# VH-VL binders against Cytochrome c oxidase assembly factor 8 (COA8), part 156

Target 1, 167 residues: Cytochrome c oxidase assembly factor 8 (COA8), of Homo sapiens (Human) (q96il0)
Amino acid sequence: APERGAERRDTAPSGVSRFCPPRKSCHDWIGPPDKYSNLRPVHFYIPENESPLEQKLRKLRQETQEWNQQFWANQNLTFSKEKEEFIHSRLKTKGLGLRTESGQKATLNAEEMADFYKEFLSKNFQKHMYYNRDWYKRNFAITFFMGKVALERIWNKLKQKQKKRSN
Below, E stands for the ipSAE of ESMFold2; O stands for the ipSAE of OpenDDE; V2 stands for 0.75 times the mean of E and O plus 0.25 times the DockQ between their complexes.

## First folded at step 15 (VH-VL)

Design mg130 (from mf2 with light chain H36N; framework fv_ebronucimab)
Fold by ESMFold2-Fast, scan of step 15:
Structure mg130 (fold): chain C 167 residues (1-167), chain A 124 residues (1-124), chain B 111 residues (1-111)
Amino acid sequence: as target 1 above (167 residues)
Amino acid sequence: EVQLVESGGGLVQPGRSLRLSCAASGFTFSSYAMNWVRQAPGKGLEWVSGISSSGGRTSYADSVQGRFTISRDNGKNSLYLQMNSLRAEDTALYFCAKESPFDYLWGTYAFDIWGQGTMVTVSS
Amino acid sequence: QSELTQPRSVSGSPGQSVTISCTGSSSNIGKGYDVNWYQQHPGKAPKLLISGNSNRPSGVPDRFSGSKSGNTASLTISGLQAEDEADYYCQSYDSRLSGYVFGTGTDVTVL
């Protein structure tokens, strides 16, 4: 995508698999899921004649994407870390090794893991509530700006039609 | 208490490097874009550089492009400015500033929280 | 490079009203980008006074008001008080520079 200006999206925020849309593109591109967040990144095209209102919408969408990606990457890493610690602790308590005789990772049964899941969900309830609140606020803002941009585009088309008719 | 505290300023010779730090507290640092703004003695404010909430997007004023690098560590609630090839014209008080959250009705890109600044003097 | 033009100084008596102009170009204010205003007391950091042309943050007295028309934004301080003696800066975004721009600054003196 032809990018101009101070924003440097060459430095992708996360990951091993960087997404780069085809150059000279006129539309947004959706990439593969991020390794840590499991979310698909959207690479935003910046039009040469972007209005201030269109910039506000794009910036809000970009920052919401970065916020959302950071939240889920951190959540997934925390879950994986705490799960591993729980399994190791329980295996140590039972006097079992961390590996089976075949060299595979030793695991706990579903009943034993249920304790971990229940604890993790309870521990993170408030965190997820704040996430949902902020997610709704961000999406309300995005929806309002999408509406404003749509109205701006309709107004511009009406001006063009009137100018064409009147010459 | 919502606060930004800059550090790392000092006297430095032309052509040398200096690294500024900004420590954030009292808000969710990883949720907001951050900026560096400078003010030369007796002069006005000049925007220097900005960085997105994740650090994935950066921007620079033409006067510092290629010489300064903005970065952040969200795990440490810290913002940085690496200043290379310093010139006398870079002499200024350097502020870090947080971008406001979007007003859900109006949308704004204002700098709502500022630090007290750290003084950088480039002199032989 | 461009920056926004403000008068160097404005003076008024206590209780009077003063207005500070901020004039830009077609790449910033004239294009439709919002204008923010900051107040800076001597030796202190700037404080956000007005955001998005006319929005007052909580804690800012209603004596401060902002407006924008064409290439020019204005900050009006009504009922001028001694504590209003400070430097005032406007700020906008510039599409040609792809970055933020500040005004030249205005020194407000309360006589």
Scores: ipSAE 0.486, ipTM 0.762, lowest interface PAE 2.2, mean pLDDT 85

Design mg131 (from mf2 with light chain H36Q; framework fv_ebronucimab)
Fold by ESMFold2-Fast, scan of step 15:
Structure mg131 (fold): chain C 167 residues (1-167), chain A 124 residues (1-124), chain B 111 residues (1-111)
Amino acid sequence: as target 1 above (167 residues)
Amino acid sequence: EVQLVESGGGLVQPGRSLRLSCAASGFTFSSYAMNWVRQAPGKGLEWVSGISSSGGRTSYADSVQGRFTISRDNGKNSLYLQMNSLRAEDTALYFCAKESPFDYLWGTYAFDIWGQGTMVTVSS
Amino acid sequence: QSELTQPRSVSGSPGQSVTISCTGSSSNIGKGYDVQWYQQHPGKAPKLLISGNSNRPSGVPDRFSGSKSGNTASLTISGLQAEDEADYYCQSYDSRLSGYVFGTGTDVTVL
C-alpha cells in the first residue's frame, strides 16, 4: 500500500479514535471528527523520496496533531462530566427530576449555566494558558519548517532546470 | 525525578512469548514518543520499536516486524512490548527510552531518558 | 546488525583529545539525517551526549563536541578525563529501513 503514514482503526488509551485513510492516496487525507476531541484528524502520506527536512516537518505536524487530539479529548470528557454533575446537583437542589416530560434530559437555563462556565474557565485557566503557549510554539516551528521545505523544493527544481539546460 | 523502569524480562524458550513493561514517572508521559532499544550481551545497541505520543503510530525494526507489538497506556504512564515467536537472537537487555524534541526549531528528536533495562534470555 | 560504522576502540591519555568517527551511507547520514551520540558506562544505561549533530544537552561538558560532513559524523572529546572511559554510540535515521540505526560502538580507553 502507498499510504505509509496511515493509522489503524482503533481506540487509543487516551480515548482518541484512530482511522486509516483510503488506499492509493498520494496526499494527506482528512478524516471524520474524532468522537472524543471533535477534531478532524489528518492522515499523512509519506512520499517514497521524503527528504530529512520533509520528515522533520511531518513528524512535528503528526506529534502536534496527537498532542492536540489528546488535549481536547481529555478537556471535552472533563467538561461533559463536570457539566453533568453540576446539572444533577442543581436539579436535586430544586427538587426536580433528571428528565423532562418529553423524556429528554433535563437542563438548566442559560443564566444558571453561566455559573458553571465561569467556574470551569477559572479552574482551567492555567491549563488553557499553557496549552495556548505550546500551541503557538508548535505552529511557529511548523511554519518555519514549511518555509524551509518550500525553499528546498525550489532549489531542487532549479537544479533540475540547470541539468536540462546542460543537455 | 524523571525515570523509566523496565520489568517483565526472564528466561524463555524459543517460540514462546513474553511481555515487557516500562513504568514512567516525573514527566508528562502522554506528550512524548517512546522506544524500545535492545543490547545483546557484550554487543551494541539495536533499535527495536517506537510508538507515537498517543499510541496512534507504531514502527518496528525488520528483525521483529510481525512478531513484536509495542503499545502504551497513557492513563497508567506505561509502555509495553509484547514479544511473540521468540528466537535465540532476541536474547538481550531491553531498554525503554523517551524521545524528546529539545528544540522544535532544530527539529531533531533524541533519546534523552533511558531505563536501566530488563534482561530477556531466549534459550532451550 | 548496525548500519553505521565506528572504530572498535580509541585510546588517549588524560588531557589529550580523541575523535570517534561514525560512517553511514546514502540512506542515512549521507542523505542528511541528523546524528545523535550516546555514552554508556559499563553496567549502566546509555546517556545522551550530543543531539542533532552538534547540540549539547544541559549538563554535558563543553569538552564534548560533534560534527557531520557527507557520510561521516564525528564526536570529539577534548581534555580527556578518566571518567570518559566508556562505550560511545552514534545514532541516525535510515530511510531504507524506515527506522533508527545505531553505530557499532567505540570503546574509549583512558591510559
Scores: ipSAE 0.626, ipTM 0.852, lowest interface PAE 1.5, mean pLDDT 86

Design mg14 (from mf2 with heavy chain S30N; framework fv_ebronucimab)
Fold by ESMFold2-Fast, scan of step 15:
Structure mg14 (fold): chain C 167 residues (1-167), chain A 124 residues (1-124), chain B 111 residues (1-111)
Amino acid sequence: as target 1 above (167 residues)
Amino acid sequence: EVQLVESGGGLVQPGRSLRLSCAASGFTFNSYAMNWVRQAPGKGLEWVSGISSSGGRTSYADSVQGRFTISRDNGKNSLYLQMNSLRAEDTALYFCAKESPFDYLWGTYAFDIWGQGTMVTVSS
Amino acid sequence: QSELTQPRSVSGSPGQSVTISCTGSSSNIGKGYDVHWYQQHPGKAPKLLISGNSNRPSGVPDRFSGSKSGNTASLTISGLQAEDEADYYCQSYDSRLSGYVFGTGTDVTVL
């Protein structure tokens, strides 16, 4: 099981990269952008005596991060794959090779690529619409639970103050 | 139809290995944490292992730590349990179970969908 | 190993109410972690009956109710029916073990 502040994460199914935060962290750690999703992963500090409510918030935030990373890693992979297939198909139609004489990847001009971008965006419109809807739902839930945790902390401070007065 | 189907169980000698599989259908597999739960004949339920939605976080019961490995392939909608160094006490029906969607009001993560189980018998 | 203690069996007649207790410790139920309940008929997979202490999934009759106080959670089955004859398991999370724990299970017999 990962230790807080000194963990390594591998998420192989979606092609995401490994992330290793500094050791002995006392707070959340933000890493470099993931190679595949281009998102910065957060490793969550787990305090001693984390409450069940605090665990719910942390688990929601962790799952939201994994959902977000999987979505963008898959989207970026799909984009790259379909872009290469489009370029390959167009170059083959023109009787051109996949590489230039210098060994670099052959490219299409901006006008030719416009068709690909339009098709890709149209094809993925529904997918992105559902992503945005779920993103807002998740952020609402996170904000709601952040509020609950804040109220719990206020209540605990009030209980401790009352306990000190009675002792 | 939301469904989980386990496979890969059987009779195996102590010290050997088995790989269990769980095939998911009818829901967005990559959105949910998954778990393995076992039940020895005539006994109660025992949580074995869990894995987050992406596979990036795993957890294990003390009884299987270092011997079992949970993994998933979201592209194949499949969950796996690699069981090494099997012992007689690992004899059980093994269920895969899906965690529920986060309850936005209460924050509940119950095991809402279960497979039928696959029987693992460790005996000479 | 079960960390949550349930009575081995409870029994009742049709139409009666029965209550199953689930007792934990300060590292699980006593710490405030939610309790879930599962129903298992002989030869079948467990079915989620109660989530988050008292919430019923769609399709679960309102005869089933859950509650939690201190170290103990309870499942109550009112208006007991023949089809309620099954094993019942509570489940929570344990911070000491950093994992899920189940109860010892209770066999409900309808006389």
Scores: ipSAE 0.613, ipTM 0.838, lowest interface PAE 1.7, mean pLDDT 86

Design mg15 (from mf2 with heavy chain S30R; framework fv_ebronucimab; at its last look DockQ between E and O 0.30; V2 from the best seeds 0.57)
Fold by OpenDDE, look of step 16:
Structure mg15 (fold): chain C 167 residues (1-167), chain A 124 residues (1-124), chain B 111 residues (1-111)
Amino acid sequence: as target 1 above (167 residues)
Amino acid sequence: EVQLVESGGGLVQPGRSLRLSCAASGFTFRSYAMNWVRQAPGKGLEWVSGISSSGGRTSYADSVQGRFTISRDNGKNSLYLQMNSLRAEDTALYFCAKESPFDYLWGTYAFDIWGQGTMVTVSS
Amino acid sequence: QSELTQPRSVSGSPGQSVTISCTGSSSNIGKGYDVHWYQQHPGKAPKLLISGNSNRPSGVPDRFSGSKSGNTASLTISGLQAEDEADYYCQSYDSRLSGYVFGTGTDVTVL
């Protein structure tokens, strides 16, 4: 029985660009686009007196960011791979080489590529639906916690003002 | 089945180094922050170190700061703890612990999955 | 290392209710960080019992309940059963330590 070669699922290397913001930064930093996901990572600032709500918000944002990075890195890898395979298969079917006589990479026409995109979207429809659902869920939660943090900050400012008036 | 399996424990002399490993299965390892928690014989639980899902952020207990290094390989579904300059007080059962998914209502992070632990004994 | 303070032991008869306290400080429980509870049987890994002060994971009996007030969290075991004999640990986050903290642990015995 031929040993079914375990398809090494080429998981995109989680090369989260170790964008290190300056140590003295009191702000969130946006890094360059990640090579695989094409998403710009945000380095979240951690205040010295971070509240539990702020921490929750930060963690949620970070987790959501990482989730997005991973999703799109994998999606882009899959897309690129399948696109290449599609092109190769179609060229082969046409009896065309991978390179033109001029040495350029052989390409398919827009119509043929449209078929690929349609098939790819159809194949990944459920995956995208789940992603969208989870994306909305996460962003709703983020917004909710942002609201909580905002209220907390307002309340703390009011308390400080009252304390200053009482002294 | 969701499982964490620790390995790499053993008997070591003070000042030596040891590397612990934790193999994760049954869940999307890369999506969760991971932690090391230890328990000295007949003692309570002590948090040792944590690492974010991407590995970009690490944290340590004061007791191990500067001596221990937490890392992960998401491609191998593995968590590591490099332990340097080991001391007798580092003698413990070391657990790998997974953080729970974010609770979207309460925003809680608990350790929902634990390994069986690997024993580290530091003795002269 | 700043630990959360728990009673060393709590005992009760079958069917009774027992409460384990977990007392922190203004840098952890008192700051508003959530408290989680774990059950650990002898020779076993800890098991998550209560998450986020009062949330019970699936598979955890309803006789376990958590609460938090001020600097103190509490785990209540109602209708104590023989299987509840174990060590119980609270856990939270401490802002001064920038890390997780566990309670000292409580040995629950069923008489």
Scores: ipSAE 0.710, ipTM 0.890, lowest interface PAE 0.8, mean pLDDT 90
Fold by ESMFold2-Fast, scan of step 15:
Structure mg15 (fold): chain C 167 residues (1-167), chain A 124 residues (1-124), chain B 111 residues (1-111)
Amino acid sequence: as target 1 above (167 residues)
Amino acid sequence: EVQLVESGGGLVQPGRSLRLSCAASGFTFRSYAMNWVRQAPGKGLEWVSGISSSGGRTSYADSVQGRFTISRDNGKNSLYLQMNSLRAEDTALYFCAKESPFDYLWGTYAFDIWGQGTMVTVSS
Amino acid sequence: QSELTQPRSVSGSPGQSVTISCTGSSSNIGKGYDVHWYQQHPGKAPKLLISGNSNRPSGVPDRFSGSKSGNTASLTISGLQAEDEADYYCQSYDSRLSGYVFGTGTDVTVL
């Protein structure tokens, strides 16, 4: 890379995400899916002259992403663990081993697994309802602040246009 | 019932290390960003470090950048501050503080819950 | 200086009104970042008194009020009472430092 590129890369400017590649420094960057949540993280670009409202929106979006990632990572791990325990328990009851003769993980049919899914959903009903409530609250807040930021940007453009015209 | 309790402070020589802990109870620890704030004897408050709810984002005051490391264990409801290369000017009472829930109208995060602090004295 | 500037001390008699100023710069209060206020009694942890310039948390008396204009935020204590004798700190965010900043602190004396 040229001297300009090397110098710019070595000095991480305030307002540029460390996880954003240089060529995507002016935009949000999407990472690979998290191993446990299966959600793709968004790495937020921080503008050099971020307004307080823009920071509030970014922080809200970042906190919502972390909340969402933690919820689904925990939920998926709990589901996988309880599913594995259920399968092992039912196979033991049937006098079957934990693996097939081919070395593949032994499975239960759809009818047998339906009992597990029903129990898991019932057990987690209230947790999922609180998640949905908070999910909608967070998305309402994000939309509201996106509107505030949009109005701020419109106002700033009008102010800039007025100043440019007066000069 | 909502409480933050700091521990790990003490007398330590310059250049040495110390690890502070903060135990949280009475609220859903994993849902809130956490901060360390210090206060030198007879002086004012100084923000030291902050960490996001998942621990994925951290921030530091310039005075401690490169020497201190903030971390959290949401499974243990605990916040930590690893302090390396301690200096006399790091002598202070160290508070852990929780950020308030996001205010949906104003977008405000304030430090709504504070511990009583743990005293760190860096002296020869 | 990375700190917000407050008067070292303010004093008043019971029932009077006192105002504490908190002056910053274009990188913090002047940029539009919110100001929070904390009350600290001797030997105790700080307590959140005002959030987001003017919002009172539950349990904070309505005689405490906050405002912000330009580079300066103000905390006003009306009907001053003996229990208001404490240190008061403002707090904001500074974009140049990419972190939180606190005021120098104000000691309120009730005589």
Scores: ipSAE 0.651, ipTM 0.857, lowest interface PAE 1.5, mean pLDDT 86
Fold by ESMFold2, look of step 16:
Structure mg15 (fold): chain C 167 residues (1-167), chain A 124 residues (1-124), chain B 111 residues (1-111)
Amino acid sequence: as target 1 above (167 residues)
Amino acid sequence: EVQLVESGGGLVQPGRSLRLSCAASGFTFRSYAMNWVRQAPGKGLEWVSGISSSGGRTSYADSVQGRFTISRDNGKNSLYLQMNSLRAEDTALYFCAKESPFDYLWGTYAFDIWGQGTMVTVSS
Amino acid sequence: QSELTQPRSVSGSPGQSVTISCTGSSSNIGKGYDVHWYQQHPGKAPKLLISGNSNRPSGVPDRFSGSKSGNTASLTISGLQAEDEADYYCQSYDSRLSGYVFGTGTDVTVL
């Protein structure tokens, strides 16, 4: 699918006009951490003269960001959910309520929580192994296409210099 | 089995609205971009709209821009097309299509899995 | 310009080779965008036949091959068989439209 950023344009025709630069910029931007994934999204620049190879790289980077954000958002929610379930289960086993006498949320000590952390790591080990494999594959591919784009740009600069000499 | 099943087509009058659904199974739906492609009776294929794997980026053919809205629910493995202000020229068989896995060397994305289509007829 | 140009029909006898052309412009195929090919039997959904100009997905017979040069892509069916009788569509991306474009379609007849 093609992707286009948001645009806002001032259209005053003659004389100096006051305008605000559009949100679409000529550079990639890094945004604040997403509340669920804790990842900082990249806001990608789409040049008018984008080559097909540059588009492939941009799409690969965009899809990798979406994949990564989805994975960690899901893992963070699963971690939080299972942590609370573990705490509640252990509190009930000890005959304790979910809140203290003062109304504050009851919790477990570090030794008690260590069992949760070990269980969570063990249960999710294979999922994280597949994630790491795919992460490396994607980052190698991104680096490879970045190199191809760099070579394309060097070649285009050489062709442009030859054209200017002949004109 | 990997499958896409469209639904929600029907006969409607011009100016009315219709919502198409596409149910996905047999693959990790949230990992792939999705597209709608239509085919008028006796005519060729026309791309309608596309949506990124997370749903955060959408695109539309000029013929449907502002009238159609693509969306997805990754929790339900479902793709949607909200079609407003329908016109006679929107009469077609509507397919949902999945983009292929990333090719690490070539970087190609093609429409590798298609549904059977759902027929939308816009007639006075 | 909203579509790529293909011949309306091509035909061949069993065992022969046929070639389908797909001609675009400098804003799509001619700019260097990939071309994909789809096969569609009557009453059925399209099936991906060739991706990335020349790559065959698993399950596609070796007799199907694709190529691209300039603003033209070609699909060749060597050793034509009765089951190859279908419609064939090329597809690319168009930078001016900021979207995907399909070819006009080619009806392949096996004589």
Scores: ipSAE 0.618, ipTM 0.848, lowest interface PAE 1.5, mean pLDDT 85
ESMFold2 (binder alone), look of step 16: mean pLDDT 92; pTM 0.948

Design mg16 (from mf2 with heavy chain S30K; framework fv_ebronucimab)
Fold by ESMFold2-Fast, scan of step 15:
Structure mg16 (fold): chain C 167 residues (1-167), chain A 124 residues (1-124), chain B 111 residues (1-111)
Amino acid sequence: as target 1 above (167 residues)
Amino acid sequence: EVQLVESGGGLVQPGRSLRLSCAASGFTFKSYAMNWVRQAPGKGLEWVSGISSSGGRTSYADSVQGRFTISRDNGKNSLYLQMNSLRAEDTALYFCAKESPFDYLWGTYAFDIWGQGTMVTVSS
Amino acid sequence: QSELTQPRSVSGSPGQSVTISCTGSSSNIGKGYDVHWYQQHPGKAPKLLISGNSNRPSGVPDRFSGSKSGNTASLTISGLQAEDEADYYCQSYDSRLSGYVFGTGTDVTVL
């Protein structure tokens, strides 16, 4: 919002306090954007006393991240490749060279590129539908396991509390 | 048809290197974690190494850590095991194995598809 | 040390039931990690028989069943048939080793 300045309240805990250096990670660490997917990878911290259920949740989250990263890397590369092929094909049809007189890549105008975008979206419609379906399935599964882990932690706290009362 | 085919095994002298390959077909290779499991002649199964679906995470048995390197090429539907500083105790049939899809109720993974194996013999 | 302990061999007659135990420790089965079971016929690759303690993959007969309690998992084969003569391996994860571990293997003989 241009009328209002950024909030000056820090999120607790601070982002700086939450993330340790990669070699000494005490929490999940966020890396730089991947060259192809343009997504930031999360490096998951593994607690020393991680339960089997917590490991299942972590592995599910890691696998979902890798699935998502591969999907977008492939999608972005396919888009770039097909865009370049489309441009080269149209320039050849017009009898134009692949480079301008200044040596830069020759480009098509917005009207010509609209044909490519329409074709690309149409061609990839089913692929994106399957991606969205799998994305929701994965997030529902992650939510299920988050719930199971939360219940396990509550149970463990109650069990420890009962032990304290017996002493 | 769903299959895994290992290759690259053979007779090799101690201290040398060997590279195993596993060719996958009939399933979406890039979607599944892959593993190497070995079996010495007349002995049981021993897990060697694993790699995540993208290749971003790898793991190794203590017996091979620092000597073996697992890798994959999803564009070629291929899994690899680079074996360095080979020892007599590395002599075994090496199997390539695929992890099953995540069970959304129980969160289980198992090795659901296996290759026929490739024999590695380390002797002088 | 690192492997799960199974009996070396188990024998039964056709139509009978046999049970194979797989005993681990507090760092694997006893900690709560799932147990998977594999069947291996002589000269062939292992085949997944039971996943996640008790789940049967498509195509595995219902006479195969799995269970887990404490630090021990069990595979039960009911209605034993000649083709069940094979080696059987359990598998779990070990937190101390940060890796998968297999059982010592059990040879099932059909008398």
Scores: ipSAE 0.630, ipTM 0.853, lowest interface PAE 1.6, mean pLDDT 86

Design mg17 (from mf2 with heavy chain Y32W; framework fv_ebronucimab)
Fold by ESMFold2-Fast, scan of step 15:
Structure mg17 (fold): chain C 167 residues (1-167), chain A 124 residues (1-124), chain B 111 residues (1-111)
Amino acid sequence: as target 1 above (167 residues)
Amino acid sequence: EVQLVESGGGLVQPGRSLRLSCAASGFTFSSWAMNWVRQAPGKGLEWVSGISSSGGRTSYADSVQGRFTISRDNGKNSLYLQMNSLRAEDTALYFCAKESPFDYLWGTYAFDIWGQGTMVTVSS
Amino acid sequence: QSELTQPRSVSGSPGQSVTISCTGSSSNIGKGYDVHWYQQHPGKAPKLLISGNSNRPSGVPDRFSGSKSGNTASLTISGLQAEDEADYYCQSYDSRLSGYVFGTGTDVTVL
């Protein structure tokens, strides 16, 4: 489901990783890299008097972060699984064990791994293309709403200055 | 062996509560948003509720807002729907469904994996 | 009113093409939200048939195709087969409701 609208006021990250920002922070906080996506989640500061437009921008940024975390966690998992399966399959056909004499995981040379990478990239070309398309669309919208929020803040400051000047 | 298995349905009287569970296996549950969709006997599909991958965001259909609560436990690979103040019109087969990786700017995810559903009958 | 409108039923002969329309409004399909399609056989869970207007998941025959224009999305089944007898549902997102919406459903009969 798209994650906006009825969400509760919450400082929890929308991504797969969980972390807590510093108590009563007045700024956005950047957490450690997620175990699965290897991306750093951002915890967004929520002002006491957040406008509807500011809330929309924040939720769009949170949703985009969650989408991005979800995509890369899945891709990294799929890559690791298929890479391990490829290595195990090749070692089995060569009659080699899954571990070296030193106890390390047995691996293939760069020439053999090149075949895997080429096939993996070809197989995932369409997914990568759609990811890039959606990533650009999301960043365009975020930039657009950042502009709207900036204009709103300018207008509110002008309104406050006018009111203070008149009194 | 990617699967979702719903449980917790049954016969319940109007005004009572019921809690549904959905057990996930074969995929990284914590990476995906989850949804509940229901289907009344002989009727069409109706979206009920959704929850983000972390559980930090939830959404509800107007028909269940304030009565139902969606939650998840990523450590147990489980999704839940707490249904309070049940009405006859809540009678339906309840499916849990996983969102796909495709998502667009204004957002609608396809539901690529569905459970078989659990039947909830609200009757006196 | 926010539910997407589909014909109640469509019928065709084996080998024929049938098209199912899904009509929304300015708050959903008309706003640019994507349309997904599901196939449901009696007593079974829905199965994702088309995602993102026109993409086919692995295992879905290429005789199923989707398109979208304005407020309307369409699912076309070419080379209709007996196994295609099922209910078909479209799905999108509605900004007014801040949630997902499904179509009224279409019963496909192969005569």
Scores: ipSAE 0.000, ipTM 0.474, lowest interface PAE 16.0, mean pLDDT 80

